# Ledger of designs, part 10: miniprotein binders against a7ua95r516to809

Target 1, 294 residues: a7ua95r516to809
Amino acid sequence: ASLSLLSISDLVPDLQFIFFWMSNAIEILYFIQQKSPAYMQTIELMDDKAGSKESLLSATISANEEAMTILEEVIMYTFQQCVYYITKTLYVVLPGLLDCNPFGTEPSSEQCRRAAGVCVCAVCVMPEAVRRVVSVFQTTSDLLQQYQVHSEIQSQMFAYLFFFTNVSLFNQLIDKGPARGWFQRSRVLQIQASVKILLDWAKGAGHNHLAQKFFAKFCSTVTILASPPQQLSQMSWKALCAEHPSLKPVQLHRILTQYQLMAELGPLPIWQPSSEDEAYIYRTVDLLESFENH
Short names: E, the ipSAE of ESMFold2; O, the ipSAE of OpenDDE; V2, 0.75 times the mean of E and O plus 0.25 times the DockQ between their complexes.

## First folded at step 2 (miniprotein)

Design K1
Fold by ESMFold2-Fast, scan of step 2:
Structure K1 (fold): chain B 294 residues (1-294), chain A 83 residues (1-83)
Amino acid sequence: as target 1 above (294 residues)
Amino acid sequence: SPEELARKLLELARELFEAIREAEKLGDPELFRELLRLILELIKITYELRKAELGDPEEIEKAIEKLKEALEELKEAIEELKK
């Protein structure tokens, strides 16, 4: 019953079936959108033989409206099912990314492999945990390509997967980070390097814009935590808010508080919130992000 | 089994897409209307089969058989219009 054994490859047969039906529904939807106006015009231009023209036109309109509604529902359902299976797998593998060391102190796996256009060295420096996350994204990309899913839907899929990954990593770091030692500078630098591997994969896959947009919160967090004390102490609260607009005041305050503790700066209030921001910090009890995309 | 019903639906989808390509070349309004009805039926059956609780296998099989018969009639109409 353990989800720790879940692999994206185990879900491929189910995902293939769902992607097939999603692709079919999208193609049918666009066929109807393109051809329906021409057929409607053809019916209107027909001679009204025995008074059947109105009936044919009415029936065609009704059939078109019902088909569009059902196709949109099927597309939405299949999209949600794909997202559900993929994010369930991501949720299991993502915590490992916060514990791994990509600087190659010891290889996580001795198995070498060739990804499309990418080769691994004789000594693999990519941690197994990062490889597992990349495998989920790559398998998703492969399935979208195999079933020729529209580029707009592909973009929506990766937008949500990046959003989910960002929220999951941010919440885990903020909630569990202090107890797990993840706010220590050496660990933060390892986390930052691991995230860069994911961002580099996204750039190579043509999703750089989506990755920049949806990883902003987590990237801001690790950037702040990785900053040297002499550099970060020169920045005011206002400057940090301007540099990291994706962070809520309460989130920025928590990050800076942890930074002060880990760098052993003591209770020096270098980064004092404004009166307006202070009100939000004290009234907002929930620091964590919602997985609700809309 | 649900897997066998799904396989039958996949085969029907392939044949329906073939009919769509042929119908597109002909531009006939009645053919287009019948095509929309078959597409709608295929999608409804597929949606019900893949919902959290699977539909009645006997009802799904009967719906597949009815869709198959309608598709064969559509193919015959396409062949007649082609020449």
Scores: ipSAE 0.015, ipTM 0.449, lowest interface PAE 6.4, mean pLDDT 75

Design K2
Fold by ESMFold2-Fast, scan of step 2:
Structure K2 (fold): chain B 294 residues (1-294), chain A 85 residues (1-85)
Amino acid sequence: as target 1 above (294 residues)
Amino acid sequence: SPEELARKLLELARELFEAIREAEKLGDPELFRELLRLILELIKITYELRKAKEELGDPEEIEKAIEKLKEALEELKEAIEELKK
């Protein structure tokens, strides 16, 4: 009865069925778009009988429009169902990513190559929590490829999944991070390395542009938290906002405030906003992101 | 059962797509219109089947619609073979 905490593999049979019908509807829609004009021209050129051609053309156009509308509705419905099941699975596995440690004692050549970067990790392992998230994305990619779903629909699906992942991770970090110790530098570097594994997977899958766009907020957040205090203290508020345009002013202020507290920077504040900057920062009260209003 | 009906629809869809590929080579507008009608019905039945799995639907009605589509597809396959000469 309950499918809570089950893996993506448990949903594959249901997802295969939904992807099959989405692919079918898209293929039929494309067939109609490509062939219907030629058939309508053929009808127009049939036996030069007065009056009957106009009636036949009108009926054909009407039937074509009805078929197109129904196919578009089926495509939308099946797309939303896929997103629903996949994001429900992601929601269960994503919190583990913030608590895992991808750093080990000796690097795996493949994992270090995918995680990449001397500044990120010289010694790499893929935690099971990261593997579970990657498995959800890989299974989705495999199903889209198996059923030859149109590339534009594939891009839209991964845009949604990356958006959902970004918002979920950002909200958890901002809301629960201070209490969970996730703002500590060592933990931030672990989070950054784990996220790099996801981004590298996306690049390998051909979704680098979408990943860069939709992970921007969370990536900006971990970049700030991983930055040396000396570097941050030398930047003006306007420069910080310009470097991190994906963050709302209140979000950026919250991140910087937590950074200063966790870094134990003594009595001298590393960063102080002006009165005007403070007014701008608190123009909005929303710290957490909405899944609905993006 | 809904699962058995789903399996029947899957097989019928494969056969219908085979017929579409063959009919495409013939360029007959009446055959195209009839295939479009069957495709539309197939998609509607699949949508109804999914709704029936989530709600209390009528599998008997779905099964009869599947059999009707299967008979119509067999008639179209014979027409395709006749036109191929």
Scores: ipSAE 0.014, ipTM 0.348, lowest interface PAE 7.5, mean pLDDT 73

Design K3
Fold by ESMFold2-Fast, scan of step 2:
Structure K3 (fold): chain B 294 residues (1-294), chain A 84 residues (1-84)
Amino acid sequence: as target 1 above (294 residues)
Amino acid sequence: SPEELARKLAELAYELFEAIREAEKLGDPELFRELLRLIAELIKITVELRKAKELGDPEEIEKAIEKLKEALEELKEAIEELKK
């Protein structure tokens, strides 16, 4: 089964070498950091019979600093290479998540209405598109476990992968959603169910906190779009901003505008920004999220 | 071939790892530092092998693999020298 132009399966042999060295470099760095102070004290405490104690101490400090610098560079380089290749693969497979149907067969309008106010999970299948995304995360997890990479580095890896996934999905939905029909209620419910499969995978893998943190923007977006009109109409702009702090005012305004267009239920309440937010919204040009983390 | 080069990279990676562990046990910081520099070069070859596999033209892939074989042999010679 062809998963993408650049399959995660095709990357595994090369990623194995990179993870192998990343794990080894981390372990060696930890060992130096742990043992270096004791070794320095040993030098300081020894009798300077030859008169070269100062020279030996200086040389040892220099050697340890150089070794730690090289290891930190290796760790950073290998981490960045893994992230690069994994996110390149994710970028190809992520749009499919927005077009797939996790319910197996198209649900009736009655079934969609009954599910509208709750998390849709009672009848879900893992579509091929969702399986491709999960496969990338699972393969990454397997490699980190195989090479016994420290849990802190593993957490940093998934923090970045979730950040990247969130930005990619959010940008795709905001930028291409109107043309693709992704703001239609039936599609939003399908997207919500697909995202829940990813979040459930993350919880099972021990990354629930990271997933909740780094998927906040996309989850807020989908939650708003899936909300019943009666619920949204009862919320003020201030209340919506408070419930969805991950969304910038310009992003929230765009989402609500799309919701109003797609609902077609007659006149919906106008969610009016405060004077401060309105000024900010019309001055802000950065609707889409950056993949840069400054 | 790419498969033969990948096998040689894997073998060399494990040799370097064991050499580093031995250098650490022996308390030889100069050897340890030199081995770490060789690790950086091995990682570079591994990344370049991945880039070569992404090339669409089989002839371009083979040309890239030949250059990487040369780099791998230089790395092997450096490791052998340090083991002396």
Scores: ipSAE 0.119, ipTM 0.605, lowest interface PAE 4.7, mean pLDDT 76

## First folded at step 3 (miniprotein)

Design NE2 (at its last look DockQ between E and O 0.76; V2 from the best seeds 0.00; counts 0 for: pae O 2.4 > 1.5, pTM O .712 < .8, SAP 71.823 > 70)
Fold by ESMFold2, look of step 3:
Structure NE2 (fold): chain B 294 residues (1-294), chain A 114 residues (1-114)
Amino acid sequence: as target 1 above (294 residues)
Amino acid sequence: SPEELKEKIEELKRALEEAREALEKGDLAEAARALFELIRALEKLAEEAEKLGDPELAREAAELFRELLRLIAALIKATVALRKGDLEEAEKALEELEKAIEKLEEKLKELEEK
């Protein structure tokens, strides 16, 4: 009904239509590519009566090339529409990851362990906010498999979905983190655990390499924020840049500033930006990421 | 063989008529189903043209595929735009659909004369 109630399940019929045609367009493209040499050989074997051979070859090649162009456009269009629907759902559910507590269940008491014969520990049941995000990814994976979409297209789809997820989470954290208390250490550790659940899903789904690549900026941010002061205060600006190459100077500077406020640290000379980076640490246009940068 | 080619042509004609009827009614869901069946029929015709070594039939199949794919592309865009409520995109796609219908009808009539 309303955008606040939009779920991936509501979009499945539209996604089924789009995936059906994407998959079939790919199959038809393959068919035309396999038949094109046979058509040309047939024409080359003709007697050239009144120039008909040249005309038939030209017309057949033109028709096949135009057909393949149309199919490539259909594949691209259907891919873009799938991404549109799926990311619209993701945009609604992703902020919840920053507020949830993945440690909401702790049946670690002796009575709990004895009652079950084996302990049902925390993280056995995924937090609802994480479950909503995983549900979007899992439904997408199930539909791609159901319609037998080419594996390269499936990888491209998840590459973009992970990119979108990273941008959304990073921008929310940087932009709203101070007001929402998301830089508090206990909160950062909860966020880190929630992200690990997503990364574990991606690994189990066969997308570990894509998740490692496309979540790098957000994961680097959380890793820095989760670091104990004793460890982080020993790392120079240069060392942090080398360890976290996905972060722009303005982004790393902002993260360290928030870390100092949270840990009640004074200025640290070792965190002074290099002369090369000094021009970039106040470029606020570069602070937040663009959703169009994929 | 000539008899197998005739059978493929009759199958194509049946699929063509179903597609034309659905498009005339404006039933986009049924039109999509009919166009998919027409794709299958055209694949069979193209395979038969290869077996016969008939270059004119090969050209006709290729050109009909092109026009059918234009119609399918327009139908997909129209369907998606309407489901999104994007009236500007839907209007553009429906205009493309109308043009593609006319072109496909021309090719279908040419094939029927064979």
Scores: ipSAE 0.661, ipTM 0.856, lowest interface PAE 0.8, mean pLDDT 81
Fold by OpenDDE base, look of step 3:
Structure NE2 (fold): chain B 294 residues (1-294), chain A 114 residues (1-114)
Amino acid sequence: as target 1 above (294 residues)
Amino acid sequence: SPEELKEKIEELKRALEEAREALEKGDLAEAARALFELIRALEKLAEEAEKLGDPELAREAAELFRELLRLIAALIKATVALRKGDLEEAEKALEELEKAIEKLEEKLKELEEK
């Protein structure tokens, strides 16, 4: 019950605290890494009075190593907490993306209407369901920038969030798609348009490569399902495998089977898996994506 | 200079006292701010140690950093636990935090006496 009401805005105070310490821990770690060699060199240049130098050097090394270990733990912990909170919010809003009609005249968000100026920004013209997803990513981006988090950590954060989003959307589409009518061409085109808006946002935010990489499986699925029957029926299994390398044989086989049922196509020999893939198309354990593979 | 070092130690003491007072009041946000100031003060102390070529001071600064990092880790854990409603973990982390503050105060006192 309580999770359905969780907005990214409600988590901002928690995320601000975590991002503050994550950024500071990274800064301190960098500071220690840069200064440690100078401290060691200073000790090494001291006159060796009665073994005191070696003891002091050893103590300094040990203290720095322990400090670095603690900082790495803090960075890892804070990163995990950020991901935990953000993914909870994504879990709530992502299902709405699959049901979204981006071509509908859904009124712009009430919040943008209350601002005295009609904001014509790309976010304000987004369908509400897409805007909610983008708002999670935008808030994350804004917080990372506000606290000047190192670019590598930002990239890792977005990589994971895109991975999580792809897994969530892909699994929902494969599992619930047939029952929800998401395999109908008209619905697929809506999904494709909604995902394009998200990808366009990611491109504008400087994460184009990560988005293309981590959304590849979901995008491939949507591309196949959006294809006209006349076009898709001319593509062999091998050609589809080559064009959509992100899909496992079992996944491609499931998509094509469901497409065939939806389009009322008879058996298509051209979609028959190769002898090499035949053993893999029945591995239902590999059908859905795992969240653990990141 | 010895005067600059004394000023840095006094800055550290003030920041630590502010953090302690904030924690006693249960204001974890203010405690975090004070600890950030303490970090910045320690960074400056480390820079002064480098300028002076004083390896003993550099060692003491590194030890203070280690204790401060433990304090920060405990504060983060306490805050996250409280927000999750895990009171048991929060109480444990707050106890660790109090011990870390006491240890840091002792080390700062030792540094002042040198």
Scores: ipSAE 0.083, ipTM 0.577, lowest interface PAE 2.4, mean pLDDT 85
ESMFold2 (binder alone), look of step 3: mean pLDDT 74; pTM 0.637

Design NE3 (at its last look DockQ between E and O 0.19; V2 from the best seeds 0.00; counts 0 for: pae O 2.6 > 1.5, pTM O .707 < .8, SAP 77.997 > 70, placed apart)
Fold by OpenDDE base, look of step 3:
Structure NE3 (fold): chain B 294 residues (1-294), chain A 114 residues (1-114)
Amino acid sequence: as target 1 above (294 residues)
Amino acid sequence: SPEELKEKIEELKRALEEAREALEKGDLAEASRALFELIRALEKLAEEAEKLGDPELAREAAELFRELLRLIAALIRATYALRKGDLEEAEKALEELEKAIEKLEEKLKELEEK
């Protein structure tokens, strides 16, 4: 009950505080890393009067190591907290993406109507379910930029968020898809269109490579399911494995089996796994993606 | 030059005072900004020490840097403890922070007298 009410907007004050200290800690760490060698060299060039040089060097090294350790801990903690809050929000909004009909006339968001009348921005024309997901990513991007978080940390943040999104969507599609009719071609085309909007946003935000990498499994699954039966029935197991290397044999087999049932296709010998892959098809433990592998 | 050195010491004093005032007001953002100014000012002091070939000045700069690192560490510990809700650790870190400021002030005064 309480999780369903959690919007990204409600988390903004907490996220702002966390991003502030994350950014500051990174900046301080960077300054220490750059300056410490210069100070050490200066001490090393000093005349060794009465062992004072060695003592000063040792004390400087110790203070540097202590400060760096504490800063690294703060960076890791703040990063983890950001991911925790953002992924909670994603968890709430992601299921709506699979049920979304992007071809329907959904009314533009109330927020854009109030400010400028008819906003025709890319976000305002998005289906509500897609817009909610994009809003989480956009808010994250805006906060990262506002606090000038180091580009590497931004990349790591989006990598994890895309990973989480892919795992969540993939697992839901594989597990619940047959029962919810998400394997029906019409529904698959809706999902494909919704995902394309998300990927287009990621491209526009400068995260195209990360999005392509981390959404590969979900995109491959949707691509296979969106394929016409006439086309897909001509592709061998080996060809499908080669075209969709992100899918494990057990995952591909599950997708093809469910596709066959949905399309009322008879047994297709061409989709029979190779003798090498046959042992892996029965590894049901590998069917769903784990959140721990990242 | 001795004049440039005095200017750098005054810059350090101003930055330290700004940090102190910010901390007293509980403005951690302004305190953080002031700490960056301290780091920059210390860099300039170190550069001047190198130009002068003054080993004593280089020593003083290194000592100031060490105390600045302690100050930064204490600030980060306090912030981290507050975020975790560990008030005991936060209070301890704030006390360390105050002591670090006092030591920096003393060292800056010693440097000005030379």
Scores: ipSAE 0.091, ipTM 0.572, lowest interface PAE 2.6, mean pLDDT 85
Fold by ESMFold2, look of step 3:
Structure NE3 (fold): chain B 294 residues (1-294), chain A 114 residues (1-114)
Amino acid sequence: as target 1 above (294 residues)
Amino acid sequence: SPEELKEKIEELKRALEEAREALEKGDLAEASRALFELIRALEKLAEEAEKLGDPELAREAAELFRELLRLIAALIRATYALRKGDLEEAEKALEELEKAIEKLEEKLKELEEK
């Protein structure tokens, strides 16, 4: 449980073991699938004078089916363990994104200048809270590539990590934002800048499509909150729903309510939900996202 | 050829002994290396069975793969049960690990006699 208090580098040996066997289990599964027809053909061509052909066929089928079942379970289990360790680290570092000031002093710039001979300076020039999150993603990406994990599994891994990040940030913003002052204009702009840095990392790492898909809810939230009051007050409920389809009616209603309070706007009739959405804006069970929805 | 088959069986036996030794020391990196070598040796045995056109040897290779995969699955589960402090699951997985090693050793001895 306290593993998330450690740096991502302390996690690397556990991740190396996981990725080694995940990658090899996938390759062994492929081997068995490609060889099974040859085994079956050898048995089918057998002269059946002793009447053992059906017994060999049954035994070979049983062994192959059991082997493939074990491998599928290993692949699933190793994926789950990888996700478990990485998301424990993310859970600890993600809240800092909502509190950091990316416009202030850049102490990471000094670290990057000292290390400029070998490092990718884009990671080193960002706020420390953002750098911690990026470091988790970057280390994961490096290990997946090092162990040549199948590209489909790599995509599924980052799809889940971006999903987890989106749920964690969205839930904290909605749940704790009023008490923490995160809906204040200056804080929203700071949050928007921090999210931009994450999206730029994802684009540079070749995961732009996944980030756009799985960060959509949090990005929509921040986009609405960052909008100037003159612009946002001219957009109807219908227009906002159409522009931000990732937001549920209860979520959009809550975001607009918080915006209205912090911008000191009076009630705006243009933001009243459509009649078909009115049934959903008070469903508090739909307000926060589940980590189990993927 | 029969000489090539004997060589591949000896390769399997050596890799399994290395895996057993590493597991007894608790050296997971060395155990993983040894088990990987065991996988590769078993793939070579399966190819030799196909080359010889021996359907009984092909069945035995498939059964050896199954047992090796049970060993690997048990190792992975034991490793992460211990890291989580789930001692009941860890003891169960370690028991399965030992059973899988013993079954592999038994099957290799039976195959060697043939």
Scores: ipSAE 0.696, ipTM 0.896, lowest interface PAE 0.8, mean pLDDT 82
ESMFold2 (binder alone), look of step 3: mean pLDDT 73; pTM 0.629

## First folded at step 5 (miniprotein)

Design A7b (at its last look DockQ between E and O 0.66; V2 from the best seeds 0.00; counts 0 for: pae E 3.8 > 1.5, pTM E .774 < .8, SAP 70.835 > 70)
Fold by OpenDDE base, look of step 5:
Structure A7b (fold): chain B 294 residues (1-294), chain A 104 residues (1-104)
Amino acid sequence: as target 1 above (294 residues)
Amino acid sequence: SPEELKEKIEELKRALEEAREALEKGDLEEAQRALRELSRALFEAIREALKLGDPELFRELLRLLLALIRAVYALRKGDLEEAEKALEELEKAIEKLEEKLKES
């Protein structure tokens, strides 16, 4: 099936199986880690029949070490598979977020269409494109909770998913934004509103800190682009760098250059990079974010 | 208890047989279902083995886990030959597990 047709709902059966394995492996690993010391102590307290105790202790240690190793491999494998499937669905739905007009009248979600009334829940009032993205995250959250996956693993998964989302959105905006008109003020305001809905969801889901951390680069870009020309033209390069520390000099320079073109602003000496940053603004290799940096 | 573990091993055998039969019929969906049931029973067996504190039994269950992972992965890839090999490994691992349980 074309990746373009895969919804998160289509992957739920596979994800459920993977989450089952992951959760059980974590549980068993935790059990071994917690019980192993007590078990070893129990063996140590047994009457030493010549050589039997030491051999049993050695065998138990070896078995537990092997078990932990295998369980860790299972956890890593299942985690990677979950991330793989979920990021595939994100890859499909994320472009729609940049083209979304959240101020338009879009039809309510299919899930809420089954209710005989206009559902005014936060998800139902979301634009379709935003709701599709949120649905991926919500489904992930629901599955993690359903299988009672350890909170640390949940945090790691959402950290990666937010990272992936930020990289994807940022790279698309920087690369395709000028050609797609996403740097136009009206479009930027739409993107800003859409991202705010996503961030509000993340906050409601208990992932506010992670969302703020991992979306910082995309949010900074959108914030700069959403700024009125009169306001932004008064901000120096140094001030912008300080206000948006998540942006590399080359990225900030690119954003400002495109903003200048879009707003038909003449050369702004105040946006001139510092002598220290001047060497970095030409590092085009650092312009787009890498998916490998996490 | 040892009795509970024996029951779980019987569940493993049944699930494995179902997977084998499904694979022989070319019913990949049923084979995957059977492997899910086997997975459930296996993790329950591992928990029981951990309660018993038998390291040898635990090792055999881990070998089953590895073989099961291979079988599931092979089926997901549509590699029926590899899936069959993995099922054979599962069968051998279950046999060894049963032998060890008789000795304990």
Scores: ipSAE 0.280, ipTM 0.699, lowest interface PAE 1.8, mean pLDDT 87
Fold by ESMFold2, look of step 5:
Structure A7b (fold): chain B 294 residues (1-294), chain A 104 residues (1-104)
Amino acid sequence: as target 1 above (294 residues)
Amino acid sequence: SPEELKEKIEELKRALEEAREALEKGDLEEAQRALRELSRALFEAIREALKLGDPELFRELLRLLLALIRAVYALRKGDLEEAEKALEELEKAIEKLEEKLKES
C-alpha cells in the first residue's frame, strides 16, 4: 500500500539520497570531459615497446565514451526519480490551492476587488494549503543548493515542476470548476490571491522567468475570471486572444462561457470568435493539457 | 594507489553485506541507511579508480552504480524480491572484480 505524503518532509531522506547520486555523477562527468584529453595525450607520449600503446589508447577511448554514456544515464534517471517523488507530493497538495481562503474569512466583494487590484500580499496570510505547495518548492530548492547541483539541472527541474503545477491546476479548474463552484467571483479572487503568494515565492527564489513561462495558461485563466464584468465585456475576442496567447481557442471559449454564466450576463454571446478560430473552439481533445513533456 | 582501491572495494563489500542483511530482515529504515553507506563507498571506489587511470575498472564500478540505483528503486517501490535479486547480482559483480584485482 502506497502512503499518501501530506508534506515534503517525509520524502527528504529519499531525495537526499537521489541528489547525492545526481550531484556526484555530474561532478565525475565534468571531470572526464575536462581531463580526458590530457590522459589521452599522456598515452600518446608513452613508449610503444610491445605495441601496447595503441591497444591502451583504443581501450581508454572506448571506456571513457561508455563511462560518459553511463553517467548521463545516471543523471537522467536520478533527475526523473527526483521529479517523480516531488510531483507525487505536488499532486496531493495542489488541489488545496483551489479550495483555500487566503483572506481568513469571506471578505466582501468590494474588499476582494481591491485586493485583486492592489498588492494582494497586503491582505493575505499564507494558508496551510499554500504553505504545503511552497514547502515542496522551497525544500527542493534547498536540497539542490545543499548538494551543489549544476544550475542548468536546477533550472530544468523547476521548469518541469512549474509545468506540472500549471497542468494540474488548469485541468482541475476547467474539469471540476463548475461542480466545485470555483468559477464564482469570490472564489476566483481567493484563488488569484493564493497563486500570487506562489508566484512571489518563485520570483524571490530566482525562478521568475520559468514561472512566467510555465504558469502562463493557468494565470491567464485566473486573470480573465477575476476581471470585472464591465471591463471584460468591453474586450473583443481578438483582443483577448492577443492578451492571452497561452490559451487555445477551445480553452478561451470555455473560460468565457463559464464567466458569462457566472456573471449572469445573459444568453447572448458577448465574445464572437474570429473566423480563423471558429474551427477550433469545439475541439474538446484540446481542452485539457497533457502531462507529457516534449 | 592500487592498495587504496583494494581497501575501498573491501569497504564496499562490507557495506553491501550490511545492506543485503537489512533487506532480508525487511527492515526498511536500516536498509536505507545501509544503502546510503553502500552508495558512499561506491563513489569513493569510483574516484579511486579515476585517480589510478584504469578505465575498465572505472566503467565496471559505474555499472555497479546503475545496478545499485535499480535496487534502491525496487526497494522504494516495495518490490523486495527484485531488490534482493539486484543486490545479489551486485555482490557477484564485486566478487568478480575482487578476483581480478588479486590476479594483478
Scores: ipSAE 0.172, ipTM 0.634, lowest interface PAE 3.8, mean pLDDT 79
ESMFold2 (binder alone), look of step 5: mean pLDDT 83; pTM 0.807

